Miniprotein binders against Putative transposase y4zB. Designs and how they scored, part 7

Target 1, 356 residues: Putative transposase y4zB, of Sinorhizobium fredii (p55729)
Amino acid sequence: MITTGTPTTRRSAAGTAGADLCPVERCGEPARPGGRLERQQPSPLSPGQRPLADANARRPVAVFAETFGLLAGQLDRQTRREGRAMLRLIDSTPIPLGKLCGWAKSNGRIRGMKMHVVYDPDSDCPRLLDITDANVNDAQIGRTIAIESGATYIFDKGYCHYGWWTAIAEAKAFFVTRPKSNMGLKVVRQRRIKVAEGDGFTVIDDATVRLASKGDSKLPIPLRRLTVKRADGDTITLLTNDRKRPAVAIAALYKGRWQIELLFRWIKQHLKIRSFLGNNDNAVRLQLFAAMIAYALLRIAARLNRITMPILRFTDLVIRCLFERRDIAAIERPPPVNPSHRRPRCSPHQMSFAYV

## First folded at step 24 (miniprotein)

Design z1 (from v3 with L11F L36F)
Fold by OpenDDE base, fold request of step 25:
Structure z1 (fold): chain B 356 residues (1-356), chain A 80 residues (1-80)
Amino acid sequence: as target 1 above (356 residues)
Amino acid sequence: SPEKIKEFEEFLRKFARLLEYVEELGDPELAKWLLFMVRLLEAILKKIAKEGDPEKIQDLREKLDEAHERIDQLLSKLEE
């Protein structure tokens, strides 16, 4: 409560001495001559040195490509002996190079390159078809593949080319794809679905179809359309020339496209293409081949260890073992995932369903 | 199998050429890729060694160890 108290004291009015404002002479800041260091543009290589520089720059890429081809051949030879159905997943992935790579072309979404791959899911054998500009069409590169009799080619709607699909059929090979939404298909015959349920999907329609327009001349092959409902409720349409296999088996083959997406995810995760200020087409190609070689070696190592875990999980374990200086051969059991690393919210399953 | 050892040796010869080119290029990210590849090759060799001639497996180990040392030296030089 204590209240106290008063005191008042006084006013005194001390005087207004007018201190004369001395005029602050504006010292003119001397204009620092901004010497534009003319960045000496590196002397343009003489026109005659360009072919030699390009040839020399291609030599490393060729050696990396041959080395990858050797490993891919080793992986493939083991599976051919097992008499399994020859599957060929064909897909492409954009490799974003960003603004630093002024030489890189744009596809309207990204500036960069595109890696085109054929993947055998049974051998776990990727093969590089090409590394192109980001604006190159998938169906152009997909048509460069050697068609193997009895093989099944699995590809997205980006690979729509009727002449190529005809050539696959004529070679006694098969394709499984998605029709474009504007592809006029006429039902010729409804097919009986014996088994509708698959792993995480249901086949809801199976029909023999033909092109509705005068396009019997453009696609003179027997076609089959499947409609598949996924567990998430999404519905996809498949198109194939395979008239014999069960609908669920065809749909399961198309579901297998997630394996090539894992490869692409792995490559993109480990590519440090943005770290190089001097990235050119050859440097990007070298890194892509190095990543492909490393992936092939990972698959060999996984196979030799009878590792049944997803390759991404094996890769993460290998990387951890490499950082921890642990023996990769001791990767029999994954160390307990330290729960503190936030699971990337996209479960491997959810991302696979988005691109199928 | 003798075939796997032969395939490994064929690959290792190609790998040695990759190393030479990466040494010439002085690319630290390619060198890191080669280091990762060598460690995978060591792990592969440990598995195929059970079926191989011990002398041949030892020769392949020594070649991998040499390649590993060369890559480590390259990385050291490129980090300076």
Scores: ipSAE 0.609, ipTM 0.906, lowest interface PAE 0.7, mean pLDDT 76
Fold by OpenDDE base, fold request of step 25:
Structure z1 (fold): chain B 356 residues (1-356), chain A 80 residues (1-80)
Amino acid sequence: as target 1 above (356 residues)
Amino acid sequence: SPEKIKEFEEFLRKFARLLEYVEELGDPELAKWLLFMVRLLEAILKKIAKEGDPEKIQDLREKLDEAHERIDQLLSKLEE
């Protein structure tokens, strides 16, 4: 039945008047003679003061570097006692300085610097190899590392240097890397995969290979190529001189590269290169060392608290606690995972392959 | 362990030197890094304290509290 149609009310257009408020005459205050305070440009440091200023500017960086070296030494000594496999993740991260840093070099993608790190994943010990211009080649800095016998060096495609890979093999060390797409490899022998399935990946190929070019002289070491399918569907090729380890174990070592990316993500998240004081090479170096020291302290704190959560999660909690003036010791209680925040479906394990 | 306390004390001496340089530089971003580090050191000290000489732990705590206060003073001065 009930139709109720009720009504259209019209109400009206009231046009209230524009009051013409008068133009208050801007009394012309007399132009005070703008004494152009010549900003005395700070007199260019005399040529003799430049070395002293540079030396004095380098002193803080050295002290920060020494302080980082001390902490890195503490982290490393605790793990070496356990007889674990010597793993060395070698990677670099660009440090974007933006347009404010006119002095910073460009690598064609960013203007800024590059931080080169070797990381022991077992000790959670980062070591700074160098802080360079953004255009410096990763393999140039990677070659400065002391090669330790029995160590396994894990690095990306950027560290392609055949002489260095040969030197690693000659030192009875191992490397795991990705070949360049233009690296011609010839299969010498197909290898049996006993266990194909790994944590978030499948080994789909395992072969003994050699360089296809007549320049076997350029890489005179026995190589192994793995093809690994990640859980995301991406397929990667690995190259190693490790002829003994199971394919899954080698692929797992390369998967471990995510740990150094956590460090780089953390550093980039906390670098505030915005201050005028921060807009020089020295200040950037100081902030990078400060970030590395803080990261090392976070790892020490995590280890002492037997924190089983991923270091990023611990770091995020520590940061929140620090900003909220909460005791870091209270972090032992994970904040109630508000179930409404959909865990980003990037399991920590899926993020590990997405960045590598 | 006594070793961890010794390592902590050695680090704290280096940290005090960082603080002196940051005070001289007057960089607010470095001062914020030092504040973050001090809070981490306090959390570390709280864990190692359970196994340490009480007098030594108290000395280290006082040195951390002094460093924290100096950093807070530095930050306050750099925000003015």
Scores: ipSAE 0.630, ipTM 0.913, lowest interface PAE 0.7, mean pLDDT 76

Design z5 (from v3 with L11F L36F K47R E69K E80K)
Fold by OpenDDE base, fold request of step 25:
Structure z5 (fold): chain B 356 residues (1-356), chain A 80 residues (1-80)
Amino acid sequence: as target 1 above (356 residues)
Amino acid sequence: SPEKIKEFEEFLRKFARLLEYVEELGDPELAKWLLFMVRLLEAILKRIAKEGDPEKIQDLREKLDEAHKRIDQLLSKLEK
């Protein structure tokens, strides 16, 4: 029940007096112009200090490049003893640096650099051709390669240069590429396909061709066009100066381009592009060389351990062993791929042509 | 083979120089690359060790262990 409500108390007003303390006009001392400490923009390195700073900044890059060259030379020497056909995959990968690298040029799709590589698939030996701006044309850098007699150069349609293809042929070397869609080819002779079926592809056409335009003077070499249907249903055209090899063998060589794509995928997966200390060309070059050195060491380790698994799978195991602090030398067998993880539909063999 | 050990030793001398530069640069991403490399070198050395002079393999192991320690110290310094 009990309600009790009580009360209001009022208390009062005491109004004590405002003493009129006179406003002492503090004479405004003229605010000394706060000397804007012009942040001395670090005095632009005198024109004479730039070469020394550039030389000192390039010195680490040179040591990384030499270290990579040493490993690449070790990988190459091991394979040359086997007398295998010299294969040279030529490709490039964009290295996206984003907005953080204000100095990096754009190719219209990405801002960054481009790494140009020649790769021997038999030796698993990558060689760096160059690290350029992202807007540099592949065919410009591909033409810097020393042409080896008897070698087979395998490259995509980005490496279209008729003079360079002529030079490859004149050096008694071979190329396998994709023609550009605007390349007019005239059939000179239809070729018999003895074996059409290859590993995950069928050769559906084989012809001796020439350039259709009176510009035969631009490409004065006998060419062969192959049409290859892949297991995914896609059809690709190949162009080669190799008149002797079976069509299936030439198509298999071009299929081998997936190996350099694995290298590029590996590099991109491990390049932490966001954390470039120094955010400069040299820092990017250092990380690219570090990645290439690490890749070469992975290939050496894989060979020494007789690892027959795809290098990506070996790398994934190495990464797991690195995280789990396990011995890499104990990687004899990949842990059973837990079948519950949806096999990324990216079987290494199926993704091989999706990037072309 | 003695050749593989010599190639490894030559590489390890180059690797030590990379480590010095990465210590000077203080780049944590390069240091992580070196950590990855040293672990690969340890795995390579374990494989080569089966065919090598034990004393030379021990010297190479000690050099790798010291390099690994320096990389771990560098990473620990750069994570602070």
Scores: ipSAE 0.636, ipTM 0.913, lowest interface PAE 0.7, mean pLDDT 76
Fold by OpenDDE base, fold request of step 25:
Structure z5 (fold): chain B 356 residues (1-356), chain A 80 residues (1-80)
Amino acid sequence: as target 1 above (356 residues)
Amino acid sequence: SPEKIKEFEEFLRKFARLLEYVEELGDPELAKWLLFMVRLLEAILKRIAKEGDPEKIQDLREKLDEAHKRIDQLLSKLEK
């Protein structure tokens, strides 16, 4: 309802006084002498001091590399005594350094380095092949590996080199890889698949194949092509010189490549590249070796404690125990995961399928 | 096993050299890596100790404790 009211009031016209504000003289600010202190660039080390400085800068890296090599040798010796199949996962991962590392080369996607690793999945033994510029080709570094008779080398399509594959076969070793899409393969003989079903995949094709173009002159080794259908419906083609193993076993070996991805994920998660004092090649190498040493020690600790959980989960528990100053040896059971922390939607299974 | 103790001792000698270089470099992130490594070595030693000579295990514990102390001192210097 309520209406209320009006009022009007009037007032009044007060006056115009035009005070002539005097022109404040612009006091000329004195030109501060911009004494550009030329930061004397530190005198370039004489040409003779560079080799010594480079040699001294490499000494720490060598000691870290030797320490890692010792642990890798310990892990490997245990597996050899068990008579297990010699598996060698060969892979690489880019290490992004960003714009802060002006010295780092670009592969067109990232500026940084590339870590090349051979991994034995049965021993959990990583070995560093090299740390290179991000633009270095995987197959170039993969060819530096010592070929062991009876070993099975598992690598992606990035490691395509026919002479190296021939050398693996001549050494009585095996490889399992993905052919490049442009690799013309001719079926020589269709093979019978005795068991098609594997763990989360089906073998749908198994054939003896040869290179179609220029034939055996470029790749004079017996080849086998597998086609594997994953549970998600995607297909993968495999190429191997292993003519004896069941198709399911070969496909399972290639599926095992996810184990090296866990190593790479772990390293990347724990690398604090931005805090490198040196922001140089040697500083990056030192932390990569430190991370590899720590990973090898984690694997030793896990093995000695008969830890059956995934290494990443063990690492997370170890990190928690370190922060809480708890005994790592008391990690028999993971503390009950408080169910209220939403599982990061990346199931371990989903990430394994994204890179295959 | 006696072999695991020998392997541990060989590694600990190499680890001591890593510590010396990290002390010289003054890198706090490498020092944090060494702290993580020494804690893993303590956990490994506790496991292998069940099969080892008590005197040898005690010597290895003392060497680890000294390495741990040096790393903590290094971190405390680098955080100032």
Scores: ipSAE 0.616, ipTM 0.905, lowest interface PAE 0.7, mean pLDDT 76
Fold by ESMFold2, fold request of step 25:
Structure z5 (fold): chain B 356 residues (1-356), chain A 80 residues (1-80)
Amino acid sequence: as target 1 above (356 residues)
Amino acid sequence: SPEKIKEFEEFLRKFARLLEYVEELGDPELAKWLLFMVRLLEAILKRIAKEGDPEKIQDLREKLDEAHKRIDQLLSKLEK
């Protein structure tokens, strides 16, 4: 179930309207300790019961989140280069918790949570958008991003929201995505492909398009459709509002989504969620933020020590050094690894792979 | 170099708050994360200290050593 291009297991974000609208009923009387006024044994975990558990640990989560935000900001400011196009990869990853976590909600495939990330591949700098129940719609979370003018946002078809795509275009920003299967597109004009060959793919069609007659007014921006044949024989369709960059460059941006999957793999390898104390929503959030903070510190340490090896290799060596030696700064350069070598589509170190 | 020392000091203040909450929560997995973080901070401080103000660097090192000691004590207590 490791996929990055087809989050079709999501449900609409219109959650459960709780029958219990009043939290005061659960706070107890002024003369008694907090809790309920009467002895009542409801289900172990109901919507009304979870808010009380969240309040008990809510302050530590906010402190961890703020701390991560500080580091992410420092990394971003130190990595920014003038004249470089800003890239923002957007994706989510499931955090399955199993039936032992009765408080966790289900999206029909897994019971658990999702971590939603915006990632800058130039700085290897993640920014956490949200950690949600598994049944929360990806597009709902994607819309919360503050749009940066000139940036390019790369995301899968699960982030389809025409109002949001319009807002990206109005901010003079760009997106690269895949169209949903039910999206009718009509070719307005063919475009000439000057350079078709990319790294592991070939652009075979490039066209200016619009939504079919139904719904054309609901997405009032010019659209561009690319058809890309991958080296393995699969053909995919990309959709963008970028009319200026070469087709091969746009396809390469979408292929670059593999980088966020490496981050997700790293985080999941170091989570011990099933063995943590507490067994609640906030405990999971704390460990996810701790992992993100540690990742950011790892990036800072690598920069200060001028580490140039691929980040996944460096991470493996640091983990080994942690168990054998305590001085991470003494990590020696391994034998050279060609960073331009084509990566396996599916390998033990990847939980998912990029689509082009 | 002075800017990096200021950024390090800002983070160390927040790290101290993280440690207080982790001590209160008593979560051994979070404590292990803090141990990894403090070792990264030690490596970072050694690198930025090469051209820093010696008095400020020593103050930061002392704060970091105390945090490391508290994390070690916490892990020892939780592993009983």
Scores: ipSAE 0.754, ipTM 0.952, lowest interface PAE 0.6, mean pLDDT 71
Fold by OpenDDE base, fold request of step 25:
Structure z5 (fold): chain B 356 residues (1-356), chain A 80 residues (1-80)
Amino acid sequence: as target 1 above (356 residues)
Amino acid sequence: SPEKIKEFEEFLRKFARLLEYVEELGDPELAKWLLFMVRLLEAILKRIAKEGDPEKIQDLREKLDEAHKRIDQLLSKLEK
């Protein structure tokens, strides 16, 4: 019976003293004669100077590319000694240049460039395939890679090219991808799933498949279709030429695509695209190579220091240590996370499935 | 290993050429990338130094210190 107490009314009428703030007379600043300094548009470089300017502008890009190639070679050699599986994540990311780069082409969504990468997740070694216009198709650039026998190529539905998939199979290599919705597949044989449960996913279907159309001539390789239910409830279809590996292992390989997305997020986070002083193709290439070199050095540093933490966390700690003038070698002891800073609730599990 | 030192030295020669081009271009964002890279190279060198010839490690340290100084000078010039 907890009672209702009513408390009262107080009115008070505090007065509206309108202080007439005197109109500060805007002293008419004398119209400075707008001497339109005609910025002499730099005389259009004569047609003959363009090739030399372009050749000279390409020289730095080549040296950056060679420097990146050395680090990529170091990362690759270290992992080959460990006898790890040959995995190749192939993906691309748009590099938005915005309205300031009027020269950049549009893919209909963004104006900018596109960075195409092959990434070895075991070596932690990115390779730049190309930097193209934003409108260049992923499968066009993906077809330029040297196919390594025994390698497994993991790529999304953007890399749909039947001749390239055939070439991968003929080279005794493997691919794992997602079929396009318009890819008519006919079940030839249902496969027994021995182990359905994977790390945050369940394999619900495994079948040998072929093209449904007279297109067996377009893709004359044995195919396998997997259906995978993720922990979030989403269902994905995978397509592979790998007839031997367990369904769970193939699905886990496709799950590994998140690693190349972390690379792309890192690059985009550190690219100060807004401060591109050089609104040209070469300046964009230079910054992309600089970011790739820095990323490769981070990987080397992490490996040499036996850093077991996720690379993003290591990178964040390195950045903090660099800003705080702390020794990077002291990162082995993360400063005691003051428990009052709410850990961003990015559970490591939720990020893993969003892009599979 | 002697191999890691050789690989580091080879990279450092290429890095010196990157620095020359960034000095010529006068790009402050590339200079900031080089500053980040040189700090990573210092951390790498500290680790490989435990396995290397002391004279060779000292030569590599001096080359890194000179590169760091040039990058800091470049940044100071581009911030004015």
Scores: ipSAE 0.630, ipTM 0.910, lowest interface PAE 0.7, mean pLDDT 76

Design z5 (from v3 with L11F L36F K47R E69K E80K)
Fold by ESMFold2, fold request of step 25:
Structure z5 (fold): chain B 356 residues (1-356), chain A 80 residues (1-80)
Amino acid sequence: as target 1 above (356 residues)
Amino acid sequence: SPEKIKEFEEFLRKFARLLEYVEELGDPELAKWLLFMVRLLEAILKRIAKEGDPEKIQDLREKLDEAHKRIDQLLSKLEK
């Protein structure tokens, strides 16, 4: 089964291996009951992984989710045709909700939500894994990803699950992460560092390590530990199952996590959580999907127009109507009535998505 | 390219469905998001229209113009 976030009706071929086991059965939506194989998939990016009721209240969310999935799939196909390495950044961010949102009503079980994202930095395209209650563990959601052979998954220490790391290695894929503070590691041997200096960091240690046994927890793969001193910060420790790439290259992959942090910052700055009208579960989900679609379109527009400025500045230009129809026409053909200075038409309904 | 124009057309059909739902919901924040999206779609179409069937490109431009007008009307209505 190939999962791209695009809506699909595909099912696995019939077999005798048994029922599909899903570790996310507690995802808040009931599984479809029955004696046959139901559409209970562990991948959150595939339609049907979180059953959407056919009730009219959830249809708009499904339409937005499908639209985002279409766009993400189009971007993914473009990147794959270019043959670039498959990198997958995984992270989550809280979406706090409270009575400070004007029309918001408490649903009695959620003080906030959490958005879980897989991000492909080569296509500049996020994929939504799930939107959950704020207390759902990151590693639980990360484990629902369909592992792509040859891909490198980069995530923080909140995604620690030894079975999942083993599955990544068995799929001939790689991970780069940080150890939890309580993780015991024993050095097996030191590794030679041929190139230590990277962009904004220096690799100061590279070792083959093993997990020091704790209880019945096992990690039957060799691990590699890097110690990296950042030029503008402290020293950090990285773990990977990648024994082939140079240490400086592995550290650079982890440094690349800033791209998903930029996405999260962008969404939060433009989501205007405090002004959500009718704020409830569905309303928040619609806003989040709208923001994700808008971000993907923004990245496409920036790439096609060869924009090299930071994404937040480009967003401000679009909001200030640099790309509104009137201003675009003014650039190519001067307006016949009133010239524009790249400002929105003076109308009460022409409001910015965000104000500084 | 013809492929980009086909992908744009496919997305625009989905976008039209989003607009229909946002019009029914009457949510001003979603309408503002659609306004932002349609501005981006206009910029994208301008860049990909350099090659392709002129009749198809004009049809897409007209559909996009209509969507933009509907979003403007929606936002004006929601001010009331």
Scores: ipSAE 0.744, ipTM 0.950, lowest interface PAE 0.6, mean pLDDT 70
Fold by ESMFold2, look of step 24:
Structure z5 (fold): chain B 356 residues (1-356), chain A 80 residues (1-80)
Amino acid sequence: as target 1 above (356 residues)
Amino acid sequence: SPEKIKEFEEFLRKFARLLEYVEELGDPELAKWLLFMVRLLEAILKRIAKEGDPEKIQDLREKLDEAHKRIDQLLSKLEK
């Protein structure tokens, strides 16, 4: 489940790294009438409200983050050297921690944290934007992304912030998103659709649009709206500032968001939620970074070994190889087959173990 | 390629630092993550080994074997 956020105007320019908590905000005892206050200390804290970790306590998190950053950078340099288009899938996922984690905040539906990710599908390279309390708005985090000229940012309607969309366009970059359900759009002109059929969807409308009420003053960029009929679902509406790419290509970019959902499912499947009980946010951060590093290595290993099966299945097989002490490369060997049985046809989610 | 060998070496140095911190923390779940990672690194090294100086490849293999041994020892200790 994705929690939609409201647009925000600007972030404060002041850094808050290492900022002290305000004692007045934490004081649970009223001042004594007419006397000197003998107590200058805040109310007793729960484990989740202990003072922020000092440099020694946060050092392991920083080392894990640095290690992930190195790996992500190595993958990104390869993509840039090859001159490929830069795609950036942006999404977040809740990490529910339950009511027994007293230090975790609630957003009204879950108590826990959120993981905010940008993902490059061409290099299978996740990049962590932030791990925040569950109550932090998606658009606030999306705005922190350094905008890369020529890149295409694909995100859900929860990232609606007109100032950020304008900044993307001004940087000569692109976005593909969904409009909020009540966003009024006026058609300026229809566009011809030369190729409408995509993989699992059909583009049924393509138009130049603008915001209906005071729209150009709030979002002073060219807008394009696509209506897409999905084979496995209802129609959806997409919004972009890209006026050149074919409609089917833009819709395919948005469909490609499933890859970030695979990452999220993978991470959640392999986290031990019980390890977060009674811990602090550093423990959660450590395991999330470990999972991100492991996922990136898994994708590299799969690519080098020419594995084409879905990543969730490959992970399960690698885990079994670890416990059985088999060579991971043996996963590529075709299994022996009974000559009297035909191998089943493979789907995108079911791959044969074929030696190619 | 030699670039892949260089990048592997850079990562392995960082991985060794991760292992030091996980040993200090004594966290069995992080140690299991490192076990998963080291097995992936072994598979990666096997595939890129033909692209580099045999001396450098052997050095990397030895460092990786030592890291794997330390992870196994750590997990055995934490089981007790």
Scores: ipSAE 0.761, ipTM 0.950, lowest interface PAE 0.6, mean pLDDT 72

